VH-VL binders against DENN domain-containing protein C297.05. Designs and how they scored, part 2

Target 1, 138 residues: DENN domain-containing protein C297.05, of Schizosaccharomyces pombe (q9y7q7r449to586)
Amino acid sequence: VNEIPGWNDVDLYPLFRALSIPNILVLFEAALMEAKVIFLSENLGMLGYASQALLHLLYPLTWQGLYIPVLPRRLISCFEAPCSYIIGTLSYFFHMDDVPLDNIPLVVCDLDKNSVSTFGKIVRLSRSLRSKLQAHLK
Key: E = the ipSAE of ESMFold2; O = the ipSAE of OpenDDE; V2 = 0.75 times the mean of E and O plus 0.25 times the DockQ between their complexes.

## First folded at step 1 (VH-VL)

Design d4 (framework fv_daxdilimab)
Fold by ESMFold2-Fast, scan of step 1:
Structure d4 (fold): chain C 138 residues (1-138), chain A 121 residues (1-121), chain B 110 residues (1-110)
Amino acid sequence: as target 1 above (138 residues)
Amino acid sequence: QVQLQQSGAEVKKPGASVKVSCKASGYTFTDYGISWVRQAPGQGLEWMGWISAYNGNTNYAQKLQGRVTMTIDTSTSTAYMELRSLRSDDTAVYYCARDYGSGDYYPFDYWGRGTLVTVSS
Amino acid sequence: QSALTQPASVSGSPGQSITISCTGTSSDVGSYNLVSWYQQHPGKAPKLMIYEVSKRPSGVSNRFSGSKSGNTASLTISGLQAEDEADYYCSSYAGSSTWVFGGGTKVTVL
């Protein structure tokens, strides 16, 4: 059997492999302002690794919202939760119509396409903070 | 007990349409999807597409795009697959199968008995 | 035309082990750990035997096991029995919310 990389330790490699640094910064900014974040992938392992990596980037801050690394299909109504969340789901099961838009900004990240779509306003970090974080992630 | 009961055999002429039904019982219909898979006589299995019983979302095989429509009726726990502009090479046994459940992703864990559709001139 | 390549037939004697290969590409078997195997007896619907490469549904004998290396998945049947004589199909996720099947392998128990 194969071991899953990043199983025992938080690893940023899967996130950097899937996403450009600018897209990672958008996700980091969304998490800092307690927005809604949805990860899409055709690979279950990638959903777990990417969401864990995002939580690691927040350290020492602790995510206070709902966290579901891989959403079971029967729980798809969780997308309707009126709170901040980080939820991953297989692209196969996802449709934008399942996600009602509310007053909390939403970011949908497709890990397989290196794409980030934003709904609502995400407050961006200052240029100096973004530059420092970009250097750190490099 | 989980059961998927399919409609009876059909004989159609080229250019006609056929609509096959799949009635589910023994589980909560809206918690799962239904996939359709066909098998021409003496040939292998071919995936046609999938429909969610929760929200009605569909994904169709590219080869069948524009000719196939999948629908559900939650009041009768029934899924339907309609195939249009039939050709002789559409002659096959058509299966419905339960797709994906909660927690684990079980592709095609329960199958209907199949519906033979014969297209002949 | 099948998207995944399987041998047309495999034969064995009772009590032996046999292995069926399923070869795809880097865009299906090589990319995803979403390979399943189905058993089909003549005139009957297929039955799920293995899912997610190596997992077994409840009620399926532990004589059936699955594995994957690169672009090739394998189904192994140990302690071959007469009732194992059937057609076996592999299936894999192929991206873009689509699934593909192998051409099938006829298993004969001598």
Scores: ipSAE 0.007, ipTM 0.563, lowest interface PAE 11.1, mean pLDDT 83

Design d5 (framework fv_daxdilimab)
Fold by ESMFold2-Fast, scan of step 1:
Structure d5 (fold): chain C 138 residues (1-138), chain A 120 residues (1-120), chain B 110 residues (1-110)
Amino acid sequence: as target 1 above (138 residues)
Amino acid sequence: QVQLQQSGAEVKKPGASVKVSCKASGYSFTSYGISWVRQAPGQGLEWMGWISVYNGNTNYAQKLQGRVTMTIDTSTSTAYMELRSLRSDDTAVYYCARVEYDSSGYLDYWGRGTLVTVSS
Amino acid sequence: QSALTQPASVSGSPGQSITISCTGTSSDIGGYNYVSWYQQHPGKAPKLMIYDVSNRPSGVSNRFSGSKSGNTASLTISGLQAEDEADYYCSSYTSSDTLVFGGGTKVTVL
């Protein structure tokens, strides 16, 4: 069987709508290595759906870092946390200057633009494994 | 700082084998892979294969399967590419290049190249 | 010939912008965000200019930018300078865990 647990679940639908499979794989790799992930969207609902879908892709692994599906503007200092996190925020309020770069790699994903930017080294799945997973997701 | 020093030019007869070396310095040798790329005179770049220095795993371009072997010697931080059953169309400059293990395969530092001429 | 299609040549004047296209398939450029671009001057080894579609290595001028749409990647050189005259190659990761190169584009600064 070539089934990936939960892959056909409705909870993954928002990620597939917003992002290409290669971009989903980058997010998956970042989460597996416990990096920092920031989701950007102009749609509050999309931030919640996409971040939850990413957490679902990790099953049976449990996310150990900070998780804030929608970050209020008043709590912008949370981007300075010196730990792994998955944080979503409205594109309108976001600026890269709010995110100090440290020893934990950072991935910024713009869900409205299907765009992923990486800062620091993300440990990737082997090229062979990435190729196999990508083929199964098509 | 990162350097990939390749062996000198070779002249071979058709049917012979050639073994090109690539000595790495300026980085942790086992933390990166080595890819091999060739370029025939006046032609474009052609990828030949790569080897993971950490575990010795290789993957070769389909058209070279059975003719190419890539190896490493971690004691000397040297990678090798051997091409067998040489033909005149194997005349090319052969490059080694560093590839980050588990990266997308981009080649960040290149050797200066080794000219291999195959003629009778 | 080469797996990825590039124009044979592109010309521009100093200060102008030029763009080089690189077209593949869903099994390489379309399937992955793993496109790199290399600059090669005559008699020299290639130099990495762009990796992972749009990222620049340290030391590469911000006049060089990369993008991708579907099965086509593009390299844009703004503010064209005489030193940019070289051959440019695109490359992509493939579904077979290999790399492929484009045929190369000769950039001439008029």
Scores: ipSAE 0.000, ipTM 0.527, lowest interface PAE 15.9, mean pLDDT 83

Design d6 (framework fv_daxdilimab)
Fold by ESMFold2-Fast, scan of step 1:
Structure d6 (fold): chain C 138 residues (1-138), chain A 120 residues (1-120), chain B 110 residues (1-110)
Amino acid sequence: as target 1 above (138 residues)
Amino acid sequence: QVQLQQSGAEVKKPGASVKVSCKASGYTFTSYGISWVRQAPGQGLEWMGWISTYNGDTNYAQKLQGRVTMTIDTSTSTAYMELRSLRSDDTAVYYCARDEYGDYWYFDLWGRGTLVTVSS
Amino acid sequence: QSALTQPASVSGSPGQSITISCTGTSSDVGGYNYVSWYQQHPGKAPKLMIYDVSKRPSGVSNRFSGSKSGNTASLTISGLQAEDEADYYCSSYTSSSTPVFGGGTKVTVL
């Protein structure tokens, strides 16, 4: 969790346009520990770009959980999956009541509001590593 | 306001082609797919095909495969439907309609329709 | 012909309830909970009345309700009013990932 593979090879621009560096770090920490990540936006392109940027940030690690860049409303029950996932959906169709809270930590990121909400325990990177990453992302 | 605005009526001869436009406004164009649905005079609704505004992928009704082409111009938030080798039985009102995520599940916003008449 | 079967016409009196059926197969209506209903007045574009079998869009009267049993979906209009006189079409997702429409039902308010 202390080593960040492939950092310099990823295109983080979509994430940088939408989110502050501290919020990007929370998403990165969530993905490293295989938590549940939900992206919200009113813009379909933003959902695709942001989720792909997060996956690229993990390089050379590959995401092993469920990945749905844009979840159709008809498949809203996918939020109930008892496994790690990265799922994006249009914000106007999303409701927290659709997401049962279980023993897997959850991060909900609203890309249009630069907002990140955490449910459960997210394992944080060390202070020194977080400080180094924040400096690198500037 | 959220709307789909279509081009005006067309009169064509058999064998010609027609291209209908559908301009979206009031919402993020790339967040929804666009389907085309036609209705011959006094008849029911017939789905023609769909285009993803996100990546331009298309899915056409088998009956129209080879005669129809759907395209988008994201810079103007406009979808186009071109129908070739027109026959008299292609006379219909042509609608563009918005569907969510390209799932073909339902059409929540419709254009006013474009009447295409195929006659001598 | 349309893949989904609807009655050609249904009639009722003001204040009455009427029901329109939409019958398909296990590859469309029976296989998925993704049925929609559209109202069309003469010379106008269709208007979405029901989606996902039973859900109403914002602005649609609660006099309109949808249901499904097996391979048959139904649209019910309660408290029938003169302005409900229109053509009604059902639509369903199919196992081919394409939509299909019913033949349409003309509702007459007597």
Scores: ipSAE 0.000, ipTM 0.529, lowest interface PAE 15.7, mean pLDDT 84

Design d7 (framework fv_daxdilimab)
Fold by ESMFold2-Fast, scan of step 1:
Structure d7 (fold): chain C 138 residues (1-138), chain A 122 residues (1-122), chain B 110 residues (1-110)
Amino acid sequence: as target 1 above (138 residues)
Amino acid sequence: QVQLQQSGAEVKKPGASVKVSCKASGYTFSSYGISWVRQAPGQGLEWMGWISAYNGNTNYAQKLQGRVTMTIDTSTSTAYMELRSLRSDDTAVYYCARGPYEDSYYYGMDVWGRGTLVTVSS
Amino acid sequence: QSALTQPASVSGSPGQSITISCTGTSSDVGTYNYVSWYQQHPGKAPKLMIYEVSNRPSGVSNRFSGSKSGNTASLTISGLQAEDEADYYCASYTSSSTYVFGGGTKVTVL
């Protein structure tokens, strides 16, 4: 089949509502290269919806890193993991000092503010691939 | 061919409001956003905000939030920028420009209006 | 008021190459490949010279080139000509889905 199974069934609305297309592309690039991604929101449901939408954008690739859609306060040391991850947490529990910077690039996304910050080098999609993805996301 | 035509110069007193127009021609109006950029005499460029000509969604610079309103009239292919509670430091040339449009491949402002001088003095 | 840092002035002789830096943060230049450069002659509206870091619009001389490394974008003008004397501004998309300009650089052709 020329269509990817389940691709058109993925509800990307939570990402498009919260984030601009450029911010979604940075997150996609980070996840594709197996960087560290942190999602912040004051809304638990948004953390789950956005992180799952990002994982669905990777299909048929399967995320191999750590995945914690909502990180409990007691597990804050998980930010110290020396591996790729996608971790969501409530904004009021998050401080940058809790995240040591290492050789794995880090992207911090605040879903409530439509804000993305990058620490380290993210490998970018070629303009051709970016253009095709932007057209597909419309 | 592609042009943005702005309204003429304005002289306002402190506390007044000004509304600048920007009429587009030579392209499909709804396909691009319109940015507003100002430049005080002898100073640099300052981005004020942008509006989607497709759906009218806006995004304003933080320091102007609450004082600026951007609108579109699709029937005349015209964008408007209204700035309220004018102060002397709002004296500037106000430009409209096509773009950036975040879901296009052109993330720059490629066509500019001539500018509208707004002078705020008592 | 600008958030991106540019040198106030850069000078060169005809035929020389000059480079203008534009330094931002991890929330603008460092994150996005949406850096543009504008040329402004006195009394005129700005003209787009470079978009998306390194792309030239139709009609812009190939003497103008753009690049980016980390949080710093650069505009290079090769084969400097008298007509290049102008103010140059960088601009970048930001994490807040806004746009921000640099303070501007006055290029003088000696």
Scores: ipSAE 0.000, ipTM 0.627, lowest interface PAE 10.3, mean pLDDT 84

Design d8 (framework fv_daxdilimab; at its last look DockQ between E and O 0.08; V2 from the best seeds 0.00; counts 0 for: pae O 10.9 > 2, placed apart)
Fold by ESMFold2, look of step 4:
Structure d8 (fold): chain C 138 residues (1-138), chain A 119 residues (1-119), chain B 110 residues (1-110)
Amino acid sequence: as target 1 above (138 residues)
Amino acid sequence: QVQLQQSGAEVKKPGASVKVSCKASGYTFTSYGISWVRQAPGQGLEWMGWISAYNGHTNYAQKLQGRVTMTIDTSTSTAYMELRSLRSDDTAVYYCARKSLYGNAFDIWGRGTLVTVSS
Amino acid sequence: QSALTQPASVSGSPGQSITISCTGTSSDVGGYNYVSWYQQHPGKAPKLMIYDVTNRPSGVSNRFSGSKSGNTASLTISGLQAEDEADYYCSSYTSSYTLVFGGGTKVTVL
């Protein structure tokens, strides 16, 4: 269909398989406002595919923050970056207390549990646009 | 086996400060955050803040911002909580607790440190 | 000073089931799957009973179960026993990146 960038692209499928449409919309809104996005999974492949799918959903916008779809435990200091990012890491090693909150909103997405948690204020799309996109994605 | 051992009870006068220690044993200290929770006599639990044992980042309850400092010493596997400008309503049992890997819950608790603020 | 509302007390007979509610807002209980429950006996530190709304840590009896609907989380204790008599607290993350406890519920086994 012609409604969402990359709709017929296999790269979007990992997000739809792992997350409900309302949760995908929250991720889309977070990325549009250049929030900090953290993906969690026990599956390394899912971290990469979900991160790439989110970037594709933003088309034609380009992501300008940090992009590290698989972050090892020893590099968790990357969460301290004072800029927007999309970072994925294994859920087993992840701790919320290692991630500082600043004036950039934070979104934590557990791909294995269909869970999206938002800290700070995310600017939502209008109710009309959200409903239209949600209907077309179903 | 996994334990958080807290320092002993303290009696302080109003205006003083107190520093409570929390020594971890039986697990890798830098892999888990430490939260501090207090309980006034006959009252419920009040979250004070947490600190990452990995990088020392802190997050404090807004009510205590400016009066509390949490620190870590990885060489001794010990967390510290300092509360300044004590008032009589700071009289409470102060707990340290480990943040769990399987959630943002507190799975291991110290026995608590009674801090009494009186003249 | 708690942001989460729990009943002050709940009682039940041995063998019965009781439920403790924990009501917050969309900015805490309703917005996050980081709801936990703690049991505290007099003079003791709290003990984690439920985390992430429904999960039991190892060593916690399956008589304890958790659930959430909207802005209200619930702890259910089935097969009530004398040792279940204690104070119970819920907790949740908030949208301000903080944590709050409920006011506590005293469970009495009759």
Scores: ipSAE 0.273, ipTM 0.759, lowest interface PAE 4.5, mean pLDDT 87
Fold by ESMFold2-Fast, scan of step 1:
Structure d8 (fold): chain C 138 residues (1-138), chain A 119 residues (1-119), chain B 110 residues (1-110)
Amino acid sequence: as target 1 above (138 residues)
Amino acid sequence: QVQLQQSGAEVKKPGASVKVSCKASGYTFTSYGISWVRQAPGQGLEWMGWISAYNGHTNYAQKLQGRVTMTIDTSTSTAYMELRSLRSDDTAVYYCARKSLYGNAFDIWGRGTLVTVSS
Amino acid sequence: QSALTQPASVSGSPGQSITISCTGTSSDVGGYNYVSWYQQHPGKAPKLMIYDVTNRPSGVSNRFSGSKSGNTASLTISGLQAEDEADYYCSSYTSSYTLVFGGGTKVTVL
């Protein structure tokens, strides 16, 4: 796909401010395959804005999984949900051992460090499609 | 004061099992996970696995899968690590350590339990 | 890979800065920002010095700092002191949610 419907109208500033294009592509690929996505930041606003930007990148697809823009520590059991999700939480409240291993791949994105960590198998877009997407994200 | 108190030294024969205890005090036990790390004499640290005191979920090192079991008893704030089918190369100091609330690391460690496996 | 590569020993004089490297792969150190460093004195349990690559726990001297570039994480000790003489271990989470340790580095203060 050379063009993404609505791409020019979507405000992706929060994602582009925080993350490199290759890392944005990993998140996009994870969301397309309905993986588990966790956003980390020390800034509550960044969690909301970045997760909304990722949802907008999927247009015209609608995210069907669980979506929690900011998860407080007391609701940590939400990480155990046996389904695809996009969950944001403050970095200092997040621990890897709070997330059970299951057959759904997991991507953890630290927005403050421009880092993306993948657990399990994430299906990659073709090289051609990735190149076209990178051109649009420039 | 936050601490982890481990059971005493054990001497076992090859093929036996050992169960080490780790009693937590000074914090809310169910809010933290417990990891187990061992160290053979003169050697480095080796991670064995961890257990969530919140929900009991475990994750074990692949090399120990099938031989190790980690459990918790919330009524006594105690974590347990059982290692079966002991071999001489299982001789080590076994540590329990608390998962930090603020980071993916272990901030409080027990003193260690020496397990000697010999015939 | 099940173990991370550290130099066996590093030495320095009091007041000097030393750096310990910890090299892994893209499936551990290179792929994740979950690198920790532990200090161990003879006969004692390990003590957490650095977590999540750069973060220092309360009570740890600011002479200790952590960094990462590619597949290699580093622990730097500035203003080296006699009490810094110990074994230092790095650790990292892996792509399987497991954790691996480096082989350890003996720091000698001359």
Scores: ipSAE 0.042, ipTM 0.678, lowest interface PAE 6.3, mean pLDDT 85
Fold by OpenDDE, look of step 4:
Structure d8 (fold): chain C 138 residues (1-138), chain A 119 residues (1-119), chain B 110 residues (1-110)
Amino acid sequence: as target 1 above (138 residues)
Amino acid sequence: QVQLQQSGAEVKKPGASVKVSCKASGYTFTSYGISWVRQAPGQGLEWMGWISAYNGHTNYAQKLQGRVTMTIDTSTSTAYMELRSLRSDDTAVYYCARKSLYGNAFDIWGRGTLVTVSS
Amino acid sequence: QSALTQPASVSGSPGQSITISCTGTSSDVGGYNYVSWYQQHPGKAPKLMIYDVTNRPSGVSNRFSGSKSGNTASLTISGLQAEDEADYYCSSYTSSYTLVFGGGTKVTVL
């Protein structure tokens, strides 16, 4: 696990504690295809941990979309961005209707509920690759 | 004390339009959304769409695209749903409901507005 | 869009527990973690009974509980009472970022 450069600098425990492996894989797949990813939590720290962890999971790929670990409510219009993004925001300030429908797939992850909702088509890894990755993440 | 007050029953001819109002009270209107759900006589619930009272974003059911328009008036805490090109199968009780914080939960409902479309 | 699948009717005797299923397809249901359940008595507006699969709003009897396994959400009514006789609807987000209701389940108390 610590073989990846910088991997030991990121605490992945919060993410893996909050989410099941299958849910993490969905997020991973979403990020791979440059979908929109929204993290929700009542804990600001969790938002930071989760998004950072996801970015590290993408190694050696680098996220090219918008990255806003903690989006304040006053900037909720950022969800309207017509591009891929990873955005975290406090769950009690978030409404699903804050995000307009477009042609970019959307994944909403509630870190406090270990829930992932997908909208649009998320390109999934092959069964074999998914299984291998899952085993590796355990 | 939190409630949604809907406008009265409507009788329309085919091809006409109807605009149902839903006045919110007892809570911060702009902190929630309003969903519209209709129910034909003896049938189930059908989601029509919703509108955010915060940013005005709308999401309509595909089958109603182009025929429905949802609006809000924040000054009066009132939501409106206009349905155009009415036909007989639009006869239903139309409900407005407050969209809760999470997901698609509607925690407060109006009493419904009967819209009858008949020639 | 296709509605969530519910049984047309479920019946039980007073005091019994009954369960209403709500099944969606993986391809159609994107926001299945946002399953809600509504109770509707004849001539009345629906009432939110469960949201987010398991959460019960204030004022709703603890006899109502929600769960989910796979693509099937369930509403369980324990200690069935005459007043529970009503139609029950599940709802959820679809993968198309829309909302869909189940067909409804008529609960009869024998």
Scores: ipSAE 0.321, ipTM 0.806, lowest interface PAE 1.5, mean pLDDT 90
ESMFold2, look of step 2: ipSAE 0.160; ipTM 0.730
ESMFold2 (binder alone), look of step 2: mean pLDDT 93; pTM 0.951
OpenDDE, look of step 2: ipSAE 0.020; ipTM 0.575
ESMFold2 (binder alone), look of step 4: mean pLDDT 93; pTM 0.949
ESMFold2, look of step 6: ipSAE 0.008; ipTM 0.590
ESMFold2 (binder alone), look of step 6: mean pLDDT 93; pTM 0.948
OpenDDE, look of step 6: ipSAE 0.005; ipTM 0.619

Design d9 (framework fv_daxdilimab)
Fold by ESMFold2-Fast, scan of step 1:
Structure d9 (fold): chain C 138 residues (1-138), chain A 123 residues (1-123), chain B 110 residues (1-110)
Amino acid sequence: as target 1 above (138 residues)
Amino acid sequence: QVQLQQSGAEVKKPGASVKVSCKASGYTFTTYGISWVRQAPGQGLEWMGWISAYNGNTNYAQKLQGRVTMTIDTSTSTAYMELRSLRSDDTAVYYCARDTSYLEWLSDAFDIWGRGTLVTVSS
Amino acid sequence: QSALTQPASVSGSPGQSITISCTGTSSDVGGYNFVSWYQQHPGKAPKLMIYDVSNRPSGVSNRFSGSKSGNTASLTISGLQAEDEADYYCSSYTSSGTLVFGGGTKVTVL
């Protein structure tokens, strides 16, 4: 079970229930460097909860990229956008072949499996900062 | 539990306007659209329009363009549908429904429905 | 009349299979795989039975199945039961970005 001292936001609980702290840290690092983030789930609610929680974790920074909490199937070409984004989609509609790999690093997070896959170089926080943040999120 | 709670029945005179509310609970309001569908007594379903709770974009049925306005209040997770210049043929049960499409100009599948609001237009 | 054409009524005996058609044009049913089916009992709100032509929501009996050929979508109810007696509506996305419903089909279980 995770404790989050000083945050006092009940809307973050679904994210911490679905993902391990190390996986949350990878998503946080990806968002900080303005990478591409894709959330996958069979549950539409989870897509909304996770993406909103990630945006909240960035405060006071504001996300500057494209944000689509749930991507409709007919807008699948949005994965081809040559810019930073946070996009969620239902797992059964998603195929890696729909996502062209470019110079912007990509992170694919499956919320139902607690898994994170990275494509390209994600610049990680220093070991001391990661350790301190990990202790704070416990 | 996911649900949509609609406001109560209304009786209006021809030429008046009516505003129906639809309060969402049990899910993140901004990740879905809300479509409005009406059904006159003994008749079929008629789509009126859609609003994105994500960005407030709307798309209205051509027949109702200029008479209908859909809005959202994110702070209360509530959608509203206002219909103006009421006629007797506007007498119907008005439903709000959760639309899986929440982006621009799209309407899709309606997985959760409100119980309906009866609007009667009579003189 | 309605934008999508459905038969006004269909009847069957318990245990039989029935099929309801929904015919549109290439600008709606024929052009997109965004066809849904709704069940409505008297005095109740509609219930989603099928979405995206052939997909069932969680909790919907596998006796209900959907398909599409050209401009016609179909809802099939196998093993017909008394509780299936209701009105059924199809709906489709259109090339104009709007949604249209069929006129509805009354299913009677004999």
Scores: ipSAE 0.000, ipTM 0.506, lowest interface PAE 19.5, mean pLDDT 83

Design e1 (framework fv_ecleralimab)
Fold by ESMFold2-Fast, scan of step 1:
Structure e1 (fold): chain C 138 residues (1-138), chain A 122 residues (1-122), chain B 107 residues (1-107)
Amino acid sequence: as target 1 above (138 residues)
Amino acid sequence: EVQLVESGGGLVKPGGSLRLSCAASGFTFSNAWMHWVRQAPGKGLEWVGHIKSKTDGGTTDYAAPVKGRFTISRDDSKNTLYLQMNSLKTEDTAVYYCTTDYGDYEGYFDYWGQGTLVTVSS
Amino acid sequence: SYELTQPLSVSVALGQTARITCSGDNIGSKNVHWYQQKPGQAPVLVIYRDSNRPSGIPERFSGSNSGNTATLTISRAQAGDEADYYCQVWDSSTDYVFGGGTKLTVL
């Protein structure tokens, strides 16, 4: 039995319920190119589920950047980190002016609104490959 | 700056043929999917067809009303897109736009040419 | 083949909020893009991927998409917003589909 360790421990359903498949693919592509990813939700559990699901979708690649599943308001300066990251925070505490735009592309995902906003260039998979992945994930 | 410039439009009789060209600049044309979108006078936008990038197979797809009559091709060495229109009908009368969905992004059309008018009339 | 339905026309008073709908079966599972077209001009992308604005598009323009309806919202309507608006989706089975267009009149 060649099971992938932890594969069945991550519930991907919350992510696929919250986001359309095209939006999930944008997040996947952002993570592959080591961009900055911010997850927003009013639900702390959703922040944990979504970020874990994204990391799981990268297998066998391991995320090399900063990872903070839930960022406290008092640590808001962490958004200024000049490196790749995946950071979740409650929607109530987030403002775009807290995030300086630099040479690392940024993706802001509002899990409660199925909304993905991009700042800077995200390198996309070929459309034929994205079409195949979209068909398999439906 | 991305620029798309269409040419070749004009008056043609039903059953006739016409070839449109679109000169592209300001982006890596060979990596882009290129499309033709048309608009009949006073009507809405209608996708005509596309040609994929060489990396994605260089294949073409067409909307049902033009399939078998129109052919899309590209010349990457000249950064030029073509639409060969055969067996033209009066309902093909439209402004034809050259557009790109910025290569492989989500199928939205970020860049449009000015359009070229094709009138099919006796 | 997949179809998108828009109202033929929408009127809004100057300074008020206009809402233009785009209906399609399970459209919330697709990403919707919106174009503005003024007379004699090529279309201009105003919203992509449901709710994102291209550089240069005012924050008065916003979008949403859920269930069977996507909506383009234009807040604080200005005379210059008078135009035809088209929704559009890309679908792997149908490729590229445009709505019929909605004429926005600013009263």
Scores: ipSAE 0.013, ipTM 0.636, lowest interface PAE 7.9, mean pLDDT 85

